# VHH binders against q84jc2, part 53

Target 1, 232 residues: q84jc2
Amino acid sequence: MSKMRNLVEEKFLEFYESWVIQLELYLHQLLIAHNNNTMSETELRHLISKLTTHHKAYYTAKWAAIREDVLAFFGSVWLNPLENACSWLTGWKPSMVFRMVDRLRKSRVVLVEAQVKKLEELRVKTKFDEQKIEREMERYQVAMADRKMVELARLGCHVGGESVMVVEAAVRGLSMGLEKMVKAADCVRLKTLKGILDILTPPQCVEFLAAAATFQVQLRRWGNRRHYVTHS
Short names: E, the ipSAE of ESMFold2; O, the ipSAE of OpenDDE; V2, 0.75 times the mean of E and O plus 0.25 times the DockQ between their complexes.

## First folded at step 4 (VHH)

Design m4 (framework vhh_8fcz_2)
Fold by ESMFold2-Fast, scan of step 4:
Structure m4 (fold): chain B 232 residues (1-232), chain A 125 residues (1-125)
Amino acid sequence: as target 1 above (232 residues)
Amino acid sequence: QVQLVESGGGLVQPGGSLRLSCAASGFTFSDYAMNWVRQPPGKGLEWVSGISGSGGSTTYADSVEGRFTIIRDNDKKMVYLQMTSLKTEDTAVYYCATPTFELWYYSDSEGFDYEGQGTQVTVSS
């Protein structure tokens, strides 16, 4: 099981490094399109499609990996400590993307009133879905300290094979619960992302995706360079 | 198999009212948010309204705010759209829809896993 976990971590680390490198290349294309305003609407739509396909590839790979070992995504070895500290249930917090949309509103992006209203409706829906998942997370975390877990901890103090089997069954149950919650959180992320892209025009989509990719790339660079005290 | 069956559409005069119904089967209904989407003649799909799995939260498109109400009955596995003060621009085929992981990917479609056959709403004369 530990061997399977190590293989999952190694495979996803290899995937993620390549995925982030490709994201940075797409970010360069988005910045060129935005800064020079030289691309046609058809070219912008094609670029947006490349980015959305790229994000689809991430979730496809992630969901395959969590089926094998969801715990690898809590304290991920392919993320630096700052990225891990900023994670909400193994990924970005859905409401964060609306802060990026708000930053775009304050720049050169011209949002019409109808778009502003639809984005606010989506924000409310996203925050509601996010809070529902947070309540499920809280219930899960409380369960770790309840009477059943205390009893399992006592059984784990004994060296008999029966105790090991009971502990292993409990860990499998916990992993299945985490997998369900991670998938629920990813669904909120994906529907929020799709909802925003459906509301925005192609030039506005380019600015939004550029802002999101910039933040992701810079957060990784800030975490890699920032002084960090290692706790063993 | 997930199935969604819409009903309640028809011809109505401007200012009139209609109630649309959607019967759901094949999944744990109360665990999923439900949406109403519509397709006006010659246009793409437009999101209209959404309701959380518990029914505790609702959202509406700006074009229908204050005129439409979304309701669900989890015991009957039904979602409803109560439409009032109908306008000619509300003319469309109405679909109930639920998102799943697969359809929240980028797609050339509405981004919902399942939608039914739809129910036609015509607002005229």
Scores: ipSAE 0.000, ipTM 0.115, lowest interface PAE 16.5, mean pLDDT 78

Design m5 (framework vhh_8fcz_2)
Fold by ESMFold2-Fast, scan of step 4:
Structure m5 (fold): chain B 232 residues (1-232), chain A 125 residues (1-125)
Amino acid sequence: as target 1 above (232 residues)
Amino acid sequence: QVQLVESGGGLVQPGGSLRLSCAASGFTFSDYAMNWVRQPPGKGLEWVSGISGSGGSTTYADSVEGRFTIIRDNDKKMVYLQMTSLKTEDTAVYYCARPEYSFWYDTGDEYFDVEGQGTQVTVSS
């Protein structure tokens, strides 16, 4: 028997590998821009636009893939075990990006009081949206377990191809609910990113995006190098 | 001990061409994306081009796209920048860079200094 990847997994693995390579190239541009006080606002806004377009491309590809097979995103084969261990509902946890925002409070370009207030309001709203999704996922898992256990118990007497086909239909039903939930989580991610970028100045956006991209790239490198657990 | 040595710069007329070279040592070259950056007179460092570790992906600053080509030879541990249709605005010291970055809440700002002497490109009639 083969541990064969399905077509959706193969296609998204190819996409994701290329996408992460491009993200690292953009990270290098962000770090150089962050250290260069001679870049114009227009040049900075253009670089920020390249990053937002790159992230939008990820979600466009992801939503096409989950329409075909959302289960591929639970324990993704294109992510290493460390990346999978750090995932929240098939991606990054929205509130975690505010740790990158906390870095800006220590930056050379000071956040003004109005920005601090708006960022804190956004943090609270993001945490609320996360908790709402977590409660919905918990209710979904409980309801699915109860309903599915009853249905499978009734159908467990069927043998061979009949049982297999019925189970496949049931799995497809499960995946439709998960697709809706994953898209809801991705909408919180995108709203949080847009909200932060709308509050920040272009130099602060560059610093924030550099911190976020550094986290993604470093987490992948740590996992790929079979990183040992270390003490802070 | 990472070492990057740039060469190939010189004086050229507008519309001319130059090929820059970067010799790398002290790290597993194919595991790292490489960049060309430049410093024009009186300005800070400006990113020019980047290439992935395998060479399969490249990206360029808008100001040089269509005019410059970045390539690498992993067997020789070399990165090249082929420059065509040179403009006076391309006058700068060019550096080869392998950025280093720290833990995820740190921007990596401290690790982004250029290495080596660079190579001077002057575009003048």
Scores: ipSAE 0.135, ipTM 0.626, lowest interface PAE 6.3, mean pLDDT 82

Design m6 (framework vhh_8fcz_2; at its last look DockQ between E and O 0.55; V2 from the best seeds 0.00; counts 0 for: pae E 6.8 > 2, grease 26.1 > 24.2, SAP .675 > .668)
Fold by OpenDDE, look of step 5:
Formats: C-alpha cells, sequence, structure tokens
Structure m6 (fold): chain B 232 residues (1-232), chain A 125 residues (1-125)
C-alpha cells in the first residue's frame, strides 16, 4: 500500500534526492582525483572540503526537518527497504566506517603504525558512544509501553475531542526523546567522520570518501532494483 | 562495449565559444552521470563538469562555473558542453567520462571510463 506522505517527508524526499545526485557527482570527482597522482595536496584538500561541506548540508537539513517531525526519519520514505535495513538511528552506523577502512587497508591503502593506533583508539571511542546511545534508545523504547503510551495506542484509533489532545501530548513527548537520540547519533557520526579524516592523509581521505560514497550510492541502486521507490 | 566519442573542439580566440559533443553507446545512458574532464598541456587530468543521469543536476569546477554549461540528451545519448568566455587556460584535450560504480573499495576495479580519443580545444589569440 502506498503510504501517504506528510509535508516533511515530501520536502526531505526532494532534498535527499537532489543531495544524493550531487553526491554521485562528487564521487566521480573523488575517483578522478584518486586516479590522478599529480593533484596537489591543496587540490585534494579542497575536494575533501567540498565533500565534508556536502555532508554538513545534509545534517543541517536533517536537523531542521526533525524539529518538525522526527518520526518521519524513522520511516524514511526517501530510502528503499535495503537502505532502511542498514540504518542505525536514521543513518549509517558510525562503527561501520572502520570496517570500510579495514577493507581499504586490505586492498590498496597503506597505513603507518601511528595511524593504525589512532584509528583503533577512535574505534573504541566510537563503539562506546554507540553503545551509550543504544542503551538510551532502549530505555525510550521500553518506556513506550508505559501508561501514557498505552493510552496513545488506545486513543489513537479515534480522532476527536479530548482524545486528540492526549495523543498529541504523548507524541510530542516521544518525539522530543527521539529527536535527542537522533541528534546524539548524528554527532557520533560527524565526530567519527572527522576523526577518520584527521588521521588519514589527503590521498587516503579521498579514497575513503570515495569508498563511502560508492557504498552509499550502490546500496541505493541495489535496493532500488529490488524494490521500486517512487521518487518525486 | 562502452564507447565515448568526443567532438566539437577547435581553435578559438579568447572570449570565444565552443560546443563540445559526446556520443555515448554500449550502456544504459540515462543510468549514469556523465562528466567532462580535460587534460591541459603538461598537467594532470582535471574535472570540468558533471551532469546526473536524468539531467536534473549539474556541477562545475570553480574555474569554469558561470562560463560552461553541461547538458545531455538521453534520447540521443549525447552529452554536451557549451563553453563560453573561453580563456587560454581552457586549452586542453577534453574527454567525456562515465562514472562506473563497483565494490572497488573492497576489490580494485576500474571506476570510471573516458576511453575516448578526446577533442582538442585551443584558446589562443
Amino acid sequence: as target 1 above (232 residues)
Amino acid sequence: QVQLVESGGGLVQPGGSLRLSCAASGFTFSDYAMNWVRQPPGKGLEWVSGISGSGGSTTYADSVEGRFTIIRDNDKKMVYLQMTSLKTEDTAVYYCAKLDYTLWYVEGSEHFDYEGQGTQVTVSS
């Protein structure tokens, strides 16, 4: 069944579609840069900056949208089922990028011992932060079974009068908590990304970012082939 | 087999205009973003412009922003680069390039294709 989308979903869908297209274009630039051994460090840093700016733009838009309707991001109608299945608290799981780096190491990226050590430290920290957030999220999820949420479930079947007010209040409370968790998760994502980029050399950053972008774009393509997603 | 054939290059004076064309075949054209890249004399490959598969999104290098326009015709499987206000620095061999996504971060693969012969653009007074 086709889900009726609200305004926030529609707006963000449009944004995200454009954002992903732009990411794809940046990916090509990254790949070209990766293949071009004559690019200066300055040029590489500039390209890296463009990508980081692009990612920042995503979170800026996301955070604006979640203030209006955070629940939209737990459905994420702009993502296909495969993308959603790989989502952790409305985005990529921070610890995943370390696996990506490991794969790169096994293929073509050579890291010095100092880098490896720093990455491991960052991995541990990231994992800790993830677990902390997961515990908090679990708390919220369990709390959904409290009296107030039970009332929400009961009253949500009938729209009208005082019941609407109770439902709205309950949803607001839940949304506030969820928004907090989503923001926390995003902070870990951004921190982790920054950490990795600070450890890697500019050429390595380009390769890493290319890998990440490739994964993201391919995941979307794979999912879309299996499940038709209606785009605006 | 992927084929990209560039044309439209030539000699032009500074401030002049050229329109490059790229004929594509051997793949589902609309599924791929297309790009123009250039090789200036004595320099490495430089990205110039890109356009999404649908043609709805475009991007440009800072050096050509506002002067170049990339467009595509998916029915004809063509990509174009309209160049205006050409500068001597724009002198290069221009190539049409296709992005090819693979799991290259796990295993090495060719991730883009610009196997065309390119077209020479020379901007000189």
Scores: ipSAE 0.065, ipTM 0.579, lowest interface PAE 2.8, mean pLDDT 86
Fold by ESMFold2, look of step 5:
Structure m6 (fold): chain B 232 residues (1-232), chain A 125 residues (1-125)
Amino acid sequence: as target 1 above (232 residues)
Amino acid sequence: QVQLVESGGGLVQPGGSLRLSCAASGFTFSDYAMNWVRQPPGKGLEWVSGISGSGGSTTYADSVEGRFTIIRDNDKKMVYLQMTSLKTEDTAVYYCAKLDYTLWYVEGSEHFDYEGQGTQVTVSS
């Protein structure tokens, strides 16, 4: 509804810009660790902890912000159009992260049979939880449309500002439902991330986190520069 | 082609200071984060510090935090590493590095540029 940034959007834009810049700097640490075969397990675990803490900070800030204005996260001003187009319920789609794991298995990472089994179990559970959220979202949208259509059909018998009150009530109901759905989606994202990091060894975790950060940074760079030809 | 030329290394006593420089060319310098990495004698590469393209954000390895400062000058296309309170374990060849993530995404391979000769820092009593 708003074409201009409100206070929630402005604050989160500032946070997100800083957060992504720091993610890129952590990516550099991951890439060096990836190339350094002599790093200790303790050093790798420390680096993984830095990344985990950084991701936790993102969700902490996001959940505070969605309590104030969940609609800001649908078509976010801090994301370019490509990033927004790739979003599933305000973030990365949990089931798609396993394609990144699959890609790493083809080129950089060897997994033992026990890890493969655990990852497949996690993939199935993640997809199940994801589909459950999608069904709940569809049911919610149908219920809102049915309710709204009945009220719109009755619009001709109302006078003055009654139509505004119906629209405002529908928006309030949508906002409450969207907050619950976004938080549910984020919980699936966090469970999936933790599950993957628990299954992988520390060197494999570094590979995965580097791939994930690379994808996010590249999506931002390519989306920001899509219509320009740049020489390097 | 990307070129990175490091300078400013030398011999210094423990507790001393040194400032490394890196001259960059062949790419849009301000678009890329820059890093310092080092290779101690007989050991693998160790990441030291990084700075965002704008220079607004920095990060450091635990072993150098509080002692080293990374700085960039986008007008001159330079990155610096100000080192203070130097220790014998800081002895290494220091390299300036630029990362090229585009190859990583497409093929799952990683690349970064640190193809300069490096600059030797020796901290010795």
Scores: ipSAE 0.030, ipTM 0.486, lowest interface PAE 6.8, mean pLDDT 79
Fold by ESMFold2-Fast, scan of step 4:
Structure m6 (fold): chain B 232 residues (1-232), chain A 125 residues (1-125)
Amino acid sequence: as target 1 above (232 residues)
Amino acid sequence: QVQLVESGGGLVQPGGSLRLSCAASGFTFSDYAMNWVRQPPGKGLEWVSGISGSGGSTTYADSVEGRFTIIRDNDKKMVYLQMTSLKTEDTAVYYCAKLDYTLWYVEGSEHFDYEGQGTQVTVSS
């Protein structure tokens, strides 16, 4: 490779590989549970809780890593090119999960009218929250272009320690702004996931989580095949 | 194409131990996670345990956590389930399973990619 990994990238790569392997094992459990109509509501809720805890563990690790190096999450080395191409603000696009919800409409699981209405309300709110974050990111990018221009001008005019101090301050400001933005996007992701799980029955939650996990694991497998990798 | 052959079941008293074996063929064994699933009398399939292709990660159903251990030998193309402190509730036909979730997701298939006769475990006095 022409790029050497830093410590944050190496540590998160090890975490993410283990996390995805564990997700696949949970996916197998979800698929068996989905095909078993004799499982109790308590048993299903416990399984759903395991998946919820697993996703929370991901965000706990991510937010710790972002505090150290937020830029590692823009073009992540632990993601293949296909996964990176499908990324929205360092992760999945929140409204995308409603495609997994649409699968429930084609299954043996029946959504009642009250659930359909609540899911539509949540979908609208999720899209609104996404658009708000996209506008904030656009403003951030514009502000960052202004800051970079100022930095370039000062690097040309000032020599030594004062130039270094200006660059360091600007980089810290950039990183803090990106961290806030990524965490805001992750909060929308977690809120959307929780919202869907709160609306669905336990069997519907199992099917939804199985669909989401299947897409995530399969996207990784497709991207890891040579013929699915784009070469530039 | 996938063939899974389970063995090691039998009659055992509560508190006893059994070791189940599964011989796999027809696929690149180390590339796939393997599972043990069971079907108790009058119930559907219950997931018991899973192990990653490398053997580096394992997971267990809460009902068996601390009592069962899943291991694999990739050179021999075998997966095992070591069962201890057996309870009457563990009575079931046990199956070794390789799961194809792509067919489930794309085609809406309710079937899993396991082909074994299973091995009967009966826990009684």
Scores: ipSAE 0.488, ipTM 0.815, lowest interface PAE 2.6, mean pLDDT 84
ESMFold2 (binder alone), look of step 5: mean pLDDT 79; pTM 0.808

Design m7 (framework vhh_8fcz_2)
Fold by ESMFold2-Fast, scan of step 4:
Structure m7 (fold): chain B 232 residues (1-232), chain A 125 residues (1-125)
Amino acid sequence: as target 1 above (232 residues)
Amino acid sequence: QVQLVESGGGLVQPGGSLRLSCAASGFTFSDYAMNWVRQPPGKGLEWVSGISGSGGSTTYADSVEGRFTIIRDNDKKMVYLQMTSLKTEDTAVYYCARPGWDLYYLSGEDYFDYEGQGTQVTVSS
């Protein structure tokens, strides 16, 4: 009937559904704040702080879960197929957020020259960090084709207690390598997010966070709606 | 036909309580998060509170946290805002708001779909 889920998948599915629901509620608050020029800098900073705390809670939960089962994050059951298709190493691609930053050029509060320069420097650095991780993933995938892995795969076809134990040990080793790469990618995500927020004024931060949350919420709605519309 | 109808506003003394109601029709109510927003005299719209479609998740603006409670009854297609310990700063027109389903591009004036006509809350001695 239903697909089998392990305990890590079940717990993270429950967490993620609640986390996205809260993100949507924060998005509504961001959209209203974006259209209200009577809010003080202190009020805007408190709202920005709520969003950054919410994102940090996600990574805290994610890193606890990948310590137990990183493979659950590749083709995640808590993401719809469209969300999974748009994933880069278990999450959003860091450089993609600069497309959202480009919307700030249409803001009522235009970016000053110094901000534009700093954002371009950050964009270049983010691309470099992404490329470094992509090279590490390529090396990991090439290593999977080594004779040792081929031999382990052959051994895994022979049913028995020894075969099961050897395969489990090999999978654990592979999982540790993936865990390291996922954490590296998440560090680039957090560094990119912090960098953008440090460069932007509070009103611009609100607009940026609203754009990012809108994309995430809309992507989930489109993917979920597709199942009813295209497969009904 | 989608419709939101707010009620329950009025004049109340500081420290008093009011319960606002929003009657929804024309859509699958439980599939949508619902929000309360307000506009104080001479100010822009302020987000007050939100509740998920199931009612399992709620969030509040810092200015009302601990004083206001958002509740929904999906069988009756109603959203409520229970307001306690009211302050003069809570004086505003209160609106019930549904997020737009097809919001692809942010617009300063296109943040909610089917915003109701509002209900006036005045807190004064």
Scores: ipSAE 0.243, ipTM 0.679, lowest interface PAE 4.6, mean pLDDT 82

Design m8 (framework vhh_8fcz_2)
Fold by ESMFold2-Fast, scan of step 4:
Structure m8 (fold): chain B 232 residues (1-232), chain A 125 residues (1-125)
Amino acid sequence: as target 1 above (232 residues)
Amino acid sequence: QVQLVESGGGLVQPGGSLRLSCAASGFTFSDYAMNWVRQPPGKGLEWVSGISGSGGSTTYADSVEGRFTIIRDNDKKMVYLQMTSLKTEDTAVYYCARAPYELWYFGESDYFDLEGQGTQVTVSS
């Protein structure tokens, strides 16, 4: 029950709803391409480019919004509770996309040895980058808690007065640190996505992107059904 | 072709000072941010400090802020870590690490290339 929404939350909610609708339309195109198996390599590359551009548009909008209010992305009002529960630093966990890559091993277009080797190298690197960010976030959370306690002590219940400027400075510091961490996580996401797409053939890219989009759309649908969401 | 060679480590007493050096080769040094990371015995990697390619900005882990200073000399292709007021908890293998772009640059993942063997710092009496 989110009762307080600011302008950034309202604008990004509007953006995100439109972005998801377009993602579902692209998912339909990916599924047609995958099932039809008659599209040229040029046509498949064009479709892959549309999806890549769509994901870039999301991060462009997200980073603009985070610059204004990064806290809006922790417990986001445009996501249902299930989507929020599955979030890792405001988005998908990079290493989890390799589960979607694993289904390509059972597809009609099998991975060759060279691709398997490159994907394993990318998986190891993604895991390393992910763990590094997790350690930095843990350190940040500990430091944030210590600073908040010191700040509350400085306000002083006995003195009666508080410095609004001191509180505002602390909140700005918190937000700047979180913005850096979220951008770092998003860079890992983008690099992992690009790395996978660079390794895969166009038909494999289509299957991978279809799997990823299906998971995102279904997760949203499952969460919405559980909470009696009314269609407007 | 990329090489990073750390040096300057050793045994120091608590409260002492030490300067670590890193010699870089095989890339355009001024185009890359440089970092110091450390690995205490039996623990994972801990980021210590970073400096931009131009040297115009620096950043430090809270645990070393005010005690350590990162400096670079682009003409000599060197990065340094000046350590003061050393504590027992600073005991670690110190590595010089290259990040290709700024952490926050769009489309880039921040990861550190650990090419060298590191340099051991032991703070003990």
Scores: ipSAE 0.000, ipTM 0.099, lowest interface PAE 16.1, mean pLDDT 79

Design n1 (framework vhh_7z1x_3)
Fold by ESMFold2-Fast, scan of step 4:
Structure n1 (fold): chain B 232 residues (1-232), chain A 125 residues (1-125)
Amino acid sequence: as target 1 above (232 residues)
Amino acid sequence: QVQLVETGGGLVQPGGSLRLSCTASGFTFSSYAMNWVRQAPGKGLEWLSGISGSGGYTSYADSVKGRFTISRDNAKNTLYLQMNSLQPDDTAVYFCAKEWELFDEYLSGDAFDYWGQGTQVTVSS
């Protein structure tokens, strides 16, 4: 079991570093597009599609990994402490992207009234979905004080093969519940991202995606530098 | 101050091999991930491969996986791309690209010098 967990962590760490390298390259392309008034709508849509596919690839790899070991995603070894501190259910908090959207209101490309209304509706829906997941997580945490968990804690005080097997079965049950919640949270993330991109024009999509990718990349750098300076 | 210089391109027959080099200066090379990107005539930029600052992690685009190998020598501030089994579709200008450092510099366009001048690879019979 622990060997499988270590292998999942190592494999996903390799995947994630490569995924971030590609995200950074796409960020460069987004910034070039943002400052280039000669790109056609077709070229902008193609770039946006590449970013969307890249994010979809992340969730495809993540869902395969959490099927094997969802606990690897709580306090992930491929994230630095700052990234982990900013994490909500193993990833970005969906409502935070509306802070990136608010930046567009100050940009050279103005949002029209119809877009503002649709973004507000999406923000409300996203917040509702977040709260539903948070309530499920609270119920899950309360279940840790359940009769079954009390029994597990009691058996953990006794050394033996039967005790170990029962504990392992209970941990697998907990992992299944977490997997369901993580997938639900990821679905809200994907729906929120798609919803924003469907509302925005291609130039606005490029600016939004550039802002989001910049925040993600910069947060990683800040956390990595602080950890290095601290030396432990 | 950041400078990236690509070398090693040229004309090669289909099925041949080339090794590209990128010499970096003006930054702490081992602290940054590096990428290889190409641009074929009349087409957009295509990401090919990336490598972490330590060299411990690599990733490849499906179009080059199994044929190309990325590596780095941090003591020499040099990035490499070993290209095997070259095909006519690999004809492009090849660039090495450093990960960016500051958000505001990139948004202002001042930091787009993260790209080298490129090296031309032509696969033709």
Scores: ipSAE 0.000, ipTM 0.165, lowest interface PAE 15.9, mean pLDDT 79

Design n10 (framework vhh_7z1x_3)
Fold by ESMFold2-Fast, scan of step 4:
Structure n10 (fold): chain B 232 residues (1-232), chain A 125 residues (1-125)
Amino acid sequence: as target 1 above (232 residues)
Amino acid sequence: QVQLVETGGGLVQPGGSLRLSCTASGFTFSSYAMNWVRQAPGKGLEWLSGISGSGGYTSYADSVKGRFTISRDNAKNTLYLQMNSLQPDDTAVYFCATEYPLWDSYFGGDYFDLWGQGTQVTVSS
């Protein structure tokens, strides 16, 4: 295995820990905003912009890392086992965030019928996009099995230094295919997030983002506590 | 500006043939897999066929295998669906869609819609 793989994992681990700390700080600001009835629409939009920029920074860093080693994102070392168990194609499952939208029904600013309709339309489209990606992953896994069978046959017929180059070429091909699928999944995540924020009012956006950030932060804390108790 | 424009729909008799086209603009067409999807009256979306960016790999739903053929012309930025042996249950609105969202469209512009407008196909005697 190459040392470059470990370096990518170490760099992204450092990035991710810092990114999560900043998310916790933004969550604190979202909770203050949610409980403060004196904040202007301009102030709320500014806070929402900070959160969207923060999420964009994550995907910018992720895509740079994937270019170097996409396999690092399958069973990521910067995620605890609970976070990994909840992952779909190296991240959150887009359609699951609509469950967080249900909290808006209990808020001081409830959804109007037109918003409910648009959110339902977006949910259906998101689930459809998920199914397309799942079918592509299935096709990739089938193709990967066929390619490995062919490669094993070739290795059985030919011996020498050529086998090292052939294995490297096969791994590179597999990585490129996975990179495309992960980026496709991430684009569905970003489109779903933007779609929800475009439908919601600023106070509703703050409540939604607070719910999402709370879930992400708590999931990480729950998983980390399990590891501490088990080993100490 | 990114868009998909579909043409070729219409009324056709059972057992007949029809060819749908989908013209893409605003993105590097050959870098993306393309799909055909339909929605029959009162039913949900049904995936029909997909083709890789190069055209080297194709896949079909069991309901259309042997009857429909997907193809693409990357020089013309156009996706095709050749439909043969059409039956009344093939009546639907047919959509073309990119498999992979466009990164630049998301970060450089407004919310990106990955689907064409659809074209109506009616199979009736």
Scores: ipSAE 0.000, ipTM 0.102, lowest interface PAE 16.8, mean pLDDT 78

Design n11 (framework vhh_7z1x_3)
Fold by ESMFold2-Fast, scan of step 4:
Structure n11 (fold): chain B 232 residues (1-232), chain A 125 residues (1-125)
Amino acid sequence: as target 1 above (232 residues)
Amino acid sequence: QVQLVETGGGLVQPGGSLRLSCTASGFTFSSYAMNWVRQAPGKGLEWLSGISGSGGYTSYADSVKGRFTISRDNAKNTLYLQMNSLQPDDTAVYFCAKQYDLFSEWFTSGDFDYWGQGTQVTVSS
């Protein structure tokens, strides 16, 4: 229903705006921690835990929302056009975080050989998982263009009754398939994030999370500045 | 609750063939992709092959492509691996693995929810 879809979008927009504001506050704490050599391991682990809990809250809210309306997450109203253009299956592309990891190789908190090996193994696994999801998305797109679906779409435009019911069932099936793919992509994101944090030391985790949060916040600012310049 | 039981392993000479079976219980078998993985002595885990829930799609590691064939019988809740042209470096414990539950286990370390006990394959004269 359109009314229910509007409420899902409104509710998630309100949630997301608050979530991003809190992410910016955590980013400031991460930057302070990164520049402070006197913080204890316990204090660093507590800050890392706050960030992981924050990301977990996002996926909890997202999965509740996509159960109601997965299409709200394709071309999301809470994201600017630049954020939407950079999206891969409704979020960040999992392998992209390894570009942030590459930064750690040139950092003051240098990676040891054993960590480099584990991160490369995780990168390869993440790329493989992305390929599996991309093949499923390809199958979904091919299925949408197949003869039966094209015929059902045409019939729904011209004839009521039984044809309308069959088209509605097909649309529900497409939405359920898309929901499954989005959740699969989110699972790869969470497993990749957890894997990186499990390999890194607490100071390295702080630097990694700071880099990731900086990129997310800056991408939003770049998109918003473009709109302001265009209209001013 | 979820159980996977592998059978069909054993001693075979180079160039020989074996057929492994994995009987599944405790879940809707046709709704999940299934995989075969192996672990050779002193080495890590190697993914070999995967099959979709419907059986319509299969994939293979380069090391076994053309020699091994994955299949399933959803009516019998059974997964198969037909192994031909076996080589001494195929010696390993072979495991049946169920694809993870996408909604409930997003912090589980690894690609697969459940593994069987494994079945030993030894290729030697």
Scores: ipSAE 0.000, ipTM 0.122, lowest interface PAE 14.9, mean pLDDT 79

